# Designs tried in a protein design chat: VHH binders against Profilin-1 (pfn-1). Part 42

Target 1, 132 residues: Profilin-1 (pfn-1), of Caenorhabditis elegans (q9xw16)
Amino acid sequence: MSGWNAYIDTMTAAAPSIKRCAIVGAADGSVWARTEADNVFKASEEELKTFVALFNDVTQVPAKGADIEGVHYVVPRTEESLIFGKKENTGFFAVKTKSAVLIAVYEGPNEVAAQVRKAVESMQTYLNNAGY

## First folded at step 21 (VHH)

Design uk6 (from uk4 with K107P)
Fold by ESMFold2, last read:
Structure uk6 (fold): chain B 132 residues (1-132), chain A 123 residues (1-123)
Amino acid sequence: as target 1 above (132 residues)
Amino acid sequence: QVQLVESGGGMVQPGGSLRLSCAASGFTFSSYAMSWVRRAPGKGPEWVSYISGSGKSTHYADSVKGRFTISRDNAKNTLYLQMNSLKPEDTALYYCVVGGPQPPPLPGETQHWGQGTQVTVSS
């Protein structure tokens, strides 16, 4: 059992529109925890390595978009430690801490996106305050 | 049911070597990073090393770099830690855990630890 599973559970409970979620190493995209069973987060390690590297220069991401789980997302918005991606009625928020990137993939209209963002940023803040 | 069983500990003199093993079952071992964590007497957990699911990426605490080598055999669902040039400061109970460096516990969270394997380095 991963001690990161409690973080996965907290985010999915806080934002029920989250369908898949993962916590990966910021340095290498390695999977530390993810949703499993009927909602497996299916990104490969190589795809995740490419994905976390987007945070090296978030200003370039809106022009390129982002790929995760083999799905291409338009990226209308980035901040230094946050990437928001959108495709049809789905989207993702990813946030970076010192050690990790937290990724939440959700379904629903734009109205639910704020709840998803708040869920991942809450855990980002907790980790940042602890030096992670 | 997820099971992680550590072995390979023992008593050695300073400068000696040991190889720890962690047998994993009940989950898709190759999908997850794995860590070694240690608890010295009277101290909290200290992260030692982690390795990515594929085994292609490894990371070490500064206190063990150059002396310890983490590895895994995904066909055997087994994680390893080769410990060389052991020092008295390496004396601890060693655990394997799933994921990278373990996060701070969430408020009210109770964390459970397995048995671990004891490493004792003394003259």
Scores: ipSAE 0.825, ipTM 0.908, lowest interface PAE 0.7, mean pLDDT 92
Fold by ESMFold2, last read:
Structure uk6 (fold): chain B 132 residues (1-132), chain A 123 residues (1-123)
Amino acid sequence: as target 1 above (132 residues)
Amino acid sequence: QVQLVESGGGMVQPGGSLRLSCAASGFTFSSYAMSWVRRAPGKGPEWVSYISGSGKSTHYADSVKGRFTISRDNAKNTLYLQMNSLKPEDTALYYCVVGGPQPPPLPGETQHWGQGTQVTVSS
């Protein structure tokens, strides 16, 4: 299977509040790996292409919000390679590397969000250090 | 259970052509990007090309751009690689894998490869 599945598994193990997770191509939003079975990550390729393009100018994202799996999120803040979205008791963190975007969708309160962010940033850092 | 079966390899002279196939089963083929990866004698895996799940987006390593064409038939759950203008340096065992370019292995991770299909380009 995809060697990216180990990254999915590592993130979901590190932050059990992650309900769905995906790794997609930064250039085109193509799905390289995702959670499946009972927790299928169900974003279309078109939606993911639009989503990854948000990283082309993160400063515009708070005004627009972001859509993932047909759900619209408010984006309270961004960083150069990170987008945080929230809607009610759910949210997502997405981080960009040279070749990929890692997306984790979670449920729970603010302390849960910190763990999800740490999980995705840990993988981002590992990939960045390897030149990916 | 995910299964990927490569075929279409063979022995050809420089300048020749081959078309590789990869039969996929056990997962929703059209949902995933697919890659071709090759392993030359004495070398580790080298990513060759990937195609998006829909087939609308294609990507190639610089070493094969203009000579190789990746394609897919989602109705047949089959991935293809058309290889033209083959060179001796294209000699390798070719594999199909799910996803884009494969990441560095995580600590303690076991990597699994299929059987592949051999391409030999020799005078």
Scores: ipSAE 0.824, ipTM 0.907, lowest interface PAE 0.7, mean pLDDT 92
Fold by OpenDDE, last read:
Structure uk6 (fold): chain B 132 residues (1-132), chain A 123 residues (1-123)
Amino acid sequence: as target 1 above (132 residues)
Amino acid sequence: QVQLVESGGGMVQPGGSLRLSCAASGFTFSSYAMSWVRRAPGKGPEWVSYISGSGKSTHYADSVKGRFTISRDNAKNTLYLQMNSLKPEDTALYYCVVGGPQPPPLPGETQHWGQGTQVTVSS
């Protein structure tokens, strides 16, 4: 019973290549909503705490990479509120809003990445405009 | 099916205390942050507090900071809100919800909250 689930559904509908998705607290990495069942997002609270802290200085992230769900991703570059990573035929996009971090893990060729990015950034914009 | 059942509300005088409880079922309780949200008469929903899945992190709205304490018992799938030094302004229907501060409903979507528990602070 959370309003955030609708946001998860919206992102996953907008980008079918998204396999797992989560919305977490920007302050502590706590899970607010996530994909469930066959596509359960499995990152631990401690891992997510570390992940969201990357946004404190995104310029350092490419040198370190990022870990999500026990998987290490190469991070080619970052933007102020955007971290994305790649690993083989998988990747993730993570965007930070005022209060949350939206994480989408996708699978497929590099061509699908653009759609995933658009989905999470659109939601980012929407939430920021709403004050979240 | 996710179910959240709030309890513990009541009527108290200013300066009094109440302890709210929320019984959760239908999902992996410890995997999610949980929030208390309240709706005062004539006002929209107001986020009160949230706690991380593990309970290690807690957050409060400025209006309740120092007076309210959020906690959870994951073994019992229960969320709590200890409310001390209650004020008339705390009068509201209190809801337990999954996640942190709740976002606005998307177009065409409705908020599915429980029945809530009424807290009334009055002299």
Scores: ipSAE 0.925, ipTM 0.954, lowest interface PAE 0.4, mean pLDDT 95
Fold by OpenDDE, fold request of step 22:
Order: structure tokens, then C-alpha cells, then sequence
Structure uk6 (fold): chain B 132 residues (1-132), chain A 123 residues (1-123)
């Protein structure tokens, strides 16, 4: 559908525990690509607009958590370009590049989180090096 | 199957105007941001503008800011680009693409764009 779909496919292939994934505009939360079919990423534009704005001050995010697809996640900590959350046996990793936010929602025990993080951070590094 | 069909291009003099259209099908149009990208002769692709799925947010490259206006009609699955104050350097094939600014192709991947619509600005 677009060049961004290849990036979605790469992340989901790298971490099988990823259930849904999206690439959105860092400026407005607009959806550039997302998983579809059986694993449709369902966050609304308004919700994503709020979510990407969290990167303006990540230090405040652990105190209030983050919402994705109508689900509230506890955010243990943040980094400058990384927000991750947990809820029961689910979680998410979101990384910010120059122009985009990559969001991966996963399901599984805490041990699977490392692989998901690696997948999204690898893509983050790739895109940053490419100027995106 | 995703289909994107551009139209509205043509030849105009500097300072002239054109309005491009893109008919989209094969996906939930309103769920995605849409972009215009152009390729000038002998140059790589240049991102021009993108608009959010709802149409509430628009963004422009510095080279076209103040002259071009992107819009969409989700009921018609159509993307538009109003181009005013056209310059010779705006001459290019114009493509509509799903998403925001387009990333580089990943290794082993190729970009699959439509035929585009030709815009020529010349005296």
C-alpha cells in the first residue's frame, strides 16, 4: 500500500509477540501505516494525537500512564525517544524518530518485551540514520 | 487491491495554477494520511505535502508552503492538491501516496507508485 508497510512487516517479523503495529506522524498522530486484517491497529486519530504529544515531555508520562486503542497502560519509565507501557500480559513500545512514531503492541510475559524493544529500536535507528 | 490514480496535470506558464486529483480505492481511505510526492527530471523523489486521515492536519515542504494546498474528500475517496503561483522548478511527475513523507525502500524492496500526473511549468 505504501513504503511504510514494509517497515511494519519488518518489525512484526522480528518480534512475533507483536500483535498490532503502527507508524504515525510525530507531529499529528496521523496513521501512515498499520497492521490490518486480523490484527488491525485501532487507535483513533484523536487518541494518537494525544499519544504522540507525550513525547514533548516524557518525564511526566510515568505519573499519568498512556492510552492506546482505548487501553490504559502503566508506564514504568521513559527515555527521551522511548515510551513503553504494561498492562497484565500486554504492553507496548513506542519510539520516536525525526518525523514518525513507531508503536508496537505486544502480548506475552514480561520476557518477550526485550525482543519487541529490540525490533522497534532497530527500526528507530535505521530511520534516524536515514533522516526520517 | 490498492489503487491510486492521479489526474489534473498539464502545462502552464509561470504564475499559473493547477489542481491535481487522486482517486483512491482498495483500502479504508479515511484511516490514513495521504501525501503528494513529485519527481523532477534527473532528481530523486521529493515529498510535497501530506494531510491526516480526518483532514484536520496538513503539512508542506518549505519549497511549496504558501503556494500549494492539500485537501481531501473522504466521502469521495479523493485527494487534492491546489497548486498556485507555479514555478518552473515545480515541473515534475506528481504522485499520491498513502502515509506521510515516504521512507527509503528497505533492502530488497521496491517502490510501487502509480503513473503519476505530469505538471510542466514553462514560459
Amino acid sequence: as target 1 above (132 residues)
Amino acid sequence: QVQLVESGGGMVQPGGSLRLSCAASGFTFSSYAMSWVRRAPGKGPEWVSYISGSGKSTHYADSVKGRFTISRDNAKNTLYLQMNSLKPEDTALYYCVVGGPQPPPLPGETQHWGQGTQVTVSS
Scores: ipSAE 0.924, ipTM 0.954, lowest interface PAE 0.4, mean pLDDT 95
Fold by OpenDDE, fold request of step 22:
Structure uk6 (fold): chain B 132 residues (1-132), chain A 123 residues (1-123)
Amino acid sequence: as target 1 above (132 residues)
Amino acid sequence: QVQLVESGGGMVQPGGSLRLSCAASGFTFSSYAMSWVRRAPGKGPEWVSYISGSGKSTHYADSVKGRFTISRDNAKNTLYLQMNSLKPEDTALYYCVVGGPQPPPLPGETQHWGQGTQVTVSS
């Protein structure tokens, strides 16, 4: 489909607990690639536009949480280029690169979160080193 | 299967205009951003422009800003590129691609694009 789909496949292969995944434009939240078939990532463009804008001031995100695919997540804390949230036995990790935001939604106990974070941050590092 | 077919290229003099089209099929067109990318002789691929799924957001490379306009018709599954004030350095094979600026191919992966449409600007 596009060059970005290989990056989606790499992240989902690295962390089997990832159920849905997307790569979107950091500037506007536009979808560049996403999981499809039985695990379609379904966030709207407007929702994603709001989400990527959270990276403009991550310090305020824990107070209000974050919404993805119509689901509200509690955000315990943030880092400069990392936003993560939790809801029951689900959660997400989102990292920002120069040009993109990578989003992974996962299901499972808290123990699986570390693997998901590693998968997303590894891809972040790869893309940053490549200038993306 | 994703299909992308570019058209509208040709030969024009400097200062001339062309309008490229891209017919898309095999995926939910309106759900994805779309890009134009070009490859000039002896050069690597260069990202030109991309537009969000809804068409509300557009972005341009500095080299074409003010001269090129990207647009889309989601009802027709078609992407467009209006090219004005063309320069010899705009000569290239132009491709439409799903998503924003394209990343490098991962190890072991091959980059597969359509046939593209040739744009030649010369006196």
Scores: ipSAE 0.924, ipTM 0.954, lowest interface PAE 0.4, mean pLDDT 95
Fold by OpenDDE, fold request of step 22:
Structure uk6 (fold): chain B 132 residues (1-132), chain A 123 residues (1-123)
Amino acid sequence: as target 1 above (132 residues)
Amino acid sequence: QVQLVESGGGMVQPGGSLRLSCAASGFTFSSYAMSWVRRAPGKGPEWVSYISGSGKSTHYADSVKGRFTISRDNAKNTLYLQMNSLKPEDTALYYCVVGGPQPPPLPGETQHWGQGTQVTVSS
């Protein structure tokens, strides 16, 4: 299907707590790859457009929060290329590469978050090193 | 099974035009961005253009900007590439692929693209 699907599979394999995952264009939020079947990533194009735009000024995101798949997440803090949020027993990690934003939505206790973060950041590093 | 079938290629003189088509099946076409990628002889793949799922946003490589236009018909599950002012440098095998600019294959994996459609620009 797409070369990006392998990246989705790699992230989900690395962090079983990831329920849904997507790789989208950093410029427009267009979906390049996503989890499917029972774990379809359901964010709309418009929502994703808004989401990826948050990376233009991450310092403002904690005050606003972030919406993914119609769910509002509290964003405790941000980094230059990292936005993460929490809502009850769920959360997300989003990392920006040169051309893409990787989004992983997870479910579980806070302890699982570290593994999810590691998965997406590892992929981020890989892609950045590859020029993507 | 995802299927992508490119067509519309051919041989044209410099300055000529071609319109490529890509028939897609086996997935929810409108949910994904689509790209055109080309491979010239002896060169690696070059990303050409991509369009969002809705078609509302388009992006082009600098090498084709102003000359190529990407579009899609989601009702027909078809991707298009209008190529105007063609140059010899545009000679390549053109592929349609799901998503934006394509990443490198991960270790142990192979890249699976369609057969592509050949575009040859020559005087």
Scores: ipSAE 0.924, ipTM 0.954, lowest interface PAE 0.4, mean pLDDT 95
Fold by OpenDDE, look of step 21:
Structure uk6 (fold): chain B 132 residues (1-132), chain A 123 residues (1-123)
Amino acid sequence: as target 1 above (132 residues)
Amino acid sequence: QVQLVESGGGMVQPGGSLRLSCAASGFTFSSYAMSWVRRAPGKGPEWVSYISGSGKSTHYADSVKGRFTISRDNAKNTLYLQMNSLKPEDTALYYCVVGGPQPPPLPGETQHWGQGTQVTVSS
């Protein structure tokens, strides 16, 4: 479909616990690429618009949580360009670059979270170095 | 499979106008942002503009802002680019691409785009 699909494939392949991924515009939440078929990322544009706006002030996010794909996640803490959430044996990591937000939704015990974070942050670093 | 077919290119004089179209198929068109990208001879690709899936958000490169307008008809699975006040430096092959500004290629990756549509601005 586009060059962004290679990034989706790379993130998805980084850990078996990653179930769905999306790359969206940081400015508007528009979907640039996502996992499809049996693992389709289902968040709407409106939901994503709200989600990416959380990066405007991440300090308030732990108090209210975050919604992705109609699921509400508890957000224990945030960093300037990182939002992550948990719900039971699921969670997500979202990182912001200059122009994009990368989202990975995963399933598994808390121990798998480190690998998921590494995957999205590696991609974040790569894109940042390229000016994206 | 995903198909993107560009049309509407041609030769115009400086200050002229063209309207490009892109017919999309093989995916849920309205679920994705769409971009126009151009490649001039001997130069790398340049992102031109993108529009959100719903069409509610548009973005432009500084080089075309105020002159180009991106739009879409989701019922027709079609992307458009209205180009006004064309300049010689706008001469390029124009491609329709899924997503926003296109990322750098990953190591070992080859980007495959459609044939594009040729825009030539010359006096």
Scores: ipSAE 0.839, ipTM 0.916, lowest interface PAE 0.5, mean pLDDT 94

Design uk6 (from uk4 with K107P)
Fold by ESMFold2, look of step 21:
Structure uk6 (fold): chain B 132 residues (1-132), chain A 123 residues (1-123)
Amino acid sequence: as target 1 above (132 residues)
Amino acid sequence: QVQLVESGGGMVQPGGSLRLSCAASGFTFSSYAMSWVRRAPGKGPEWVSYISGSGKSTHYADSVKGRFTISRDNAKNTLYLQMNSLKPEDTALYYCVVGGPQPPPLPGETQHWGQGTQVTVSS
């Protein structure tokens, strides 16, 4: 399939609370890889283009929130290359590299969020070190 | 299973044109970005171009900008690469792949390349 599928598999194995995951182009939100089958990551190209553009000015994201898969999340805070969103018992972490944005949507209480963040940031670091 | 079959390669003189095709099956073609990648003899893979799932966003390596045009026909599950003003340095085996530019391999990962289609530019 996609050479990016190994990255999807690594993140979902490291954090089982991840229910859906995608890797998209940082420039245009185009889908390079995603979870499929019973856990299809469903976001339109238009929604993903809007989503990745949030990284152009992360300081405005907490006031707006963020939409993924038609779900609106509150964004309590951001970091230079990371957006964290929450809604009820679900959330997401998204991280940006030079060429890509990695998105993981999870379910569970606050205590699983650290595991999800670590899984996504580990792949971000690997890609950053390789110039991606 | 996912299948990608490249065709349309051949031998042309410098300045000539070729149109490559990639027939896709086994997945929802319109949902994914698609890339062309080339591999010259003795060289590693070089990303050439990608196009978004809808076809509305296209991206090119600097070495081919203005000469190559990527396109897709989602009704026919087919990806295309129109190559104009061909140069000897464009000589390579061309592959279509799913997604944007290929990532670095993870430890223990084996990358598999299909057959590709050969483009040879020589006088």
Scores: ipSAE 0.799, ipTM 0.898, lowest interface PAE 0.8, mean pLDDT 91
Fold by ESMFold2, fold request of step 22:
Structure uk6 (fold): chain B 132 residues (1-132), chain A 123 residues (1-123)
Amino acid sequence: as target 1 above (132 residues)
Amino acid sequence: QVQLVESGGGMVQPGGSLRLSCAASGFTFSSYAMSWVRRAPGKGPEWVSYISGSGKSTHYADSVKGRFTISRDNAKNTLYLQMNSLKPEDTALYYCVVGGPQPPPLPGETQHWGQGTQVTVSS
């Protein structure tokens, strides 16, 4: 597959609570890599285009929430390049780089959220340092 | 098993045109963005263009914008690059890859490339 698959693999290995994961184009939400097989990341191109556009003004996202894979999440707060969504015992972290948005959907108690965030931000930092 | 096979390269005069093809198999082609990447003599990989899985969104490097057109036929699992107004600086080995612009390799990662298809623009 693509060199983006190694990033998917690194994130899922670093945070086993991640159930599904994707890397999409920041400009258009196009899928560059995703989890497949028994844990396919299922979001339409149109949903992902809407999702990545949330990063155009993250301050308005808590009022709207966010949708991924047809699931609506409450967004308690955001940072300039990070969106965190929650729904019951599940959640997601999404981070933006210059070129891409990295999305990890996880399940588990609140204590695993920090591990998921760290996994995604580690890849964000690596990409940012390389100009991606 | 994922396979990407490039074809359509050749030798052409400046100002000429050429059409590259990339035959894809072993994955759900229509679900993924696809890119063209080139390597000029003595240079590292340069991203040229990508197209979204649906084909609705296209993106180009500044150096080829207005001269190259990326397209895909999802029924045939084929990616294309129409190259017009070719210049000597377009001389390179051209590859297709899955996804957008290729990321930097992670530590310990070996990235694998196809054979590519050679484009030579000279008098």
Scores: ipSAE 0.812, ipTM 0.901, lowest interface PAE 0.7, mean pLDDT 91
Fold by ESMFold2, fold request of step 22:
Structure uk6 (fold): chain B 132 residues (1-132), chain A 123 residues (1-123)
Amino acid sequence: as target 1 above (132 residues)
Amino acid sequence: QVQLVESGGGMVQPGGSLRLSCAASGFTFSSYAMSWVRRAPGKGPEWVSYISGSGKSTHYADSVKGRFTISRDNAKNTLYLQMNSLKPEDTALYYCVVGGPQPPPLPGETQHWGQGTQVTVSS
């Protein structure tokens, strides 16, 4: 399908609590790859354009929260290239590279969040080292 | 199964024009960005252009800006590349792929390319 699909597959295999996942263009929120079938990542292009723009100033995101797939998340913390969002027993990690934003939406208690973060950051690091 | 079939290549003189087509099937075409990638003789793949799923956003490599135009017809599941002012360095096998610029392969990953369509620019 897409060379980006291998990245989707690697993240979902590394952290089974990931329920939906996408890789989108950092400039425009366009969908390059996503989970499909029963667990389609269903954010609109317009929502994704707004979402990736949050990385332009991550320091403002905790005050606003973030929306993905029509769901509003509290953002307890951010880092320069990472946004963590939480709502009840679900959450997301999103990481930015030069070209892309990698988004993983997970379900489960806080104890699973570390593996989700590790899964997305592993791919972020690989892409960063390759200049992507 | 995702299927992408390129066509429209040929031999043309410098300064000429060609229009490439890519027929897509097996997925929701309008949901995904699409790219053109080319492979010149003896070189690795070079990303040329991508267009968002809606068609609202287009992006080009510096080497083709102002000469090439990417477009799509979502009703026909078809991607296009209009190539104008062709130069000898545009000679390559051209492929369409799903997504933006293709990432580096993961360790142990085998990458597969379709047949592509040959563009040859020569006097």
Scores: ipSAE 0.803, ipTM 0.901, lowest interface PAE 0.7, mean pLDDT 91
Fold by ESMFold2, fold request of step 22:
Structure uk6 (fold): chain B 132 residues (1-132), chain A 123 residues (1-123)
Amino acid sequence: as target 1 above (132 residues)
Amino acid sequence: QVQLVESGGGMVQPGGSLRLSCAASGFTFSSYAMSWVRRAPGKGPEWVSYISGSGKSTHYADSVKGRFTISRDNAKNTLYLQMNSLKPEDTALYYCVVGGPQPPPLPGETQHWGQGTQVTVSS
């Protein structure tokens, strides 16, 4: 569908616990690619614009939490280019590159989160090295 | 299957104008950002502009800012590029693609492009 779909496919293959995934513009939250069909990533454009703006001041995010697909997540801590959240048996990892934010929503206990983190960070590193 | 069909190219003198169109089908057009990309003969792709799914946010390469305007009509599933003050260096095949600026290809990835629409700025 999009040249970014190969990135979606690579992340979901590397971490099977990822259930929905998107790549959005860092400046505006616009959707560049997402999972579709029975696994549609259903965040609104307004929600995504608010979400990517969290990277402008990551120190404020743990106090507020984050919303993705209408679900509110607790954000235990942040890094300059990484936000992750937890709710019950689900969570998300989001990483920022120069041009994009990569978002993966997963299901499972915290024990599987390491694969999800590695999957999104691998693509983040590849994009950063290419200037994206 | 996703289908994108470009049109509106042609020959124009420097300083002239053209309006490109891209007819989209096979996906929820209004949910996705759309880009224009161009390829001069023998050169790789150069990203030109993108517009968000809703149309509220637009972005341009420095080389076209102030001269080109991207727009979309979500009711007609159509993307547009208004090109003003055209220069010889704008000569290229122009393509529409889904998403923002194209990513670097992943190892082993093959990308296929449509026909594009030719813009030639000469004389």
Scores: ipSAE 0.814, ipTM 0.904, lowest interface PAE 0.7, mean pLDDT 91
Fold by OpenDDE, last read:
Structure uk6 (fold): chain B 132 residues (1-132), chain A 123 residues (1-123)
Amino acid sequence: as target 1 above (132 residues)
Amino acid sequence: QVQLVESGGGMVQPGGSLRLSCAASGFTFSSYAMSWVRRAPGKGPEWVSYISGSGKSTHYADSVKGRFTISRDNAKNTLYLQMNSLKPEDTALYYCVVGGPQPPPLPGETQHWGQGTQVTVSS
């Protein structure tokens, strides 16, 4: 569909536990690319608008958690450009670049989280270095 | 299969106007942001504008801000670009693309765009 789909494919290939993935505009939460078919990322534009706005003040996020695709996640901690959450055997990692937010929703034991984080942070670094 | 077909290009004098259209099919159009990107001869691609899926949010490159207006009709699966006060520097092949500003191609990946529509601004 666009050049961003290759980035989706790269992240999902790097971490097989990722169930759904999306790349959205940091400014407005608009969907630029997402997993499709059996693994459609289903967050609405309005929900994503709210989600990306969390990066404006990440220090408040652990207190209230984060919602993705209608699911509420506990957020243990945040970093300047990283928000991650957990719910039972699922979770998400979201990283912010200059222009985008990368979101990966995963399922599995806690041990798989490290691989998911590495996948999205690697992409974050790549995009930041490219000016995106 | 995703299909994007651009139209509305042409030749105009400086200060003139054109309205580009992009007919989209093969995906849920309203679920995605859409962009206009252009490529001038001898130059790399330049992002022009993008609009959110709902159309509520629009963004423009500084080079076209105040002159170009992006819009969409989700009922018709169509993206538009109204170009006013055209300048010779706007001469390029214009593409509609899914998503926001386009990222660099990853190693081993090929960029797949439509045929585009030619815009030529000349006296």
Scores: ipSAE 0.924, ipTM 0.954, lowest interface PAE 0.4, mean pLDDT 95

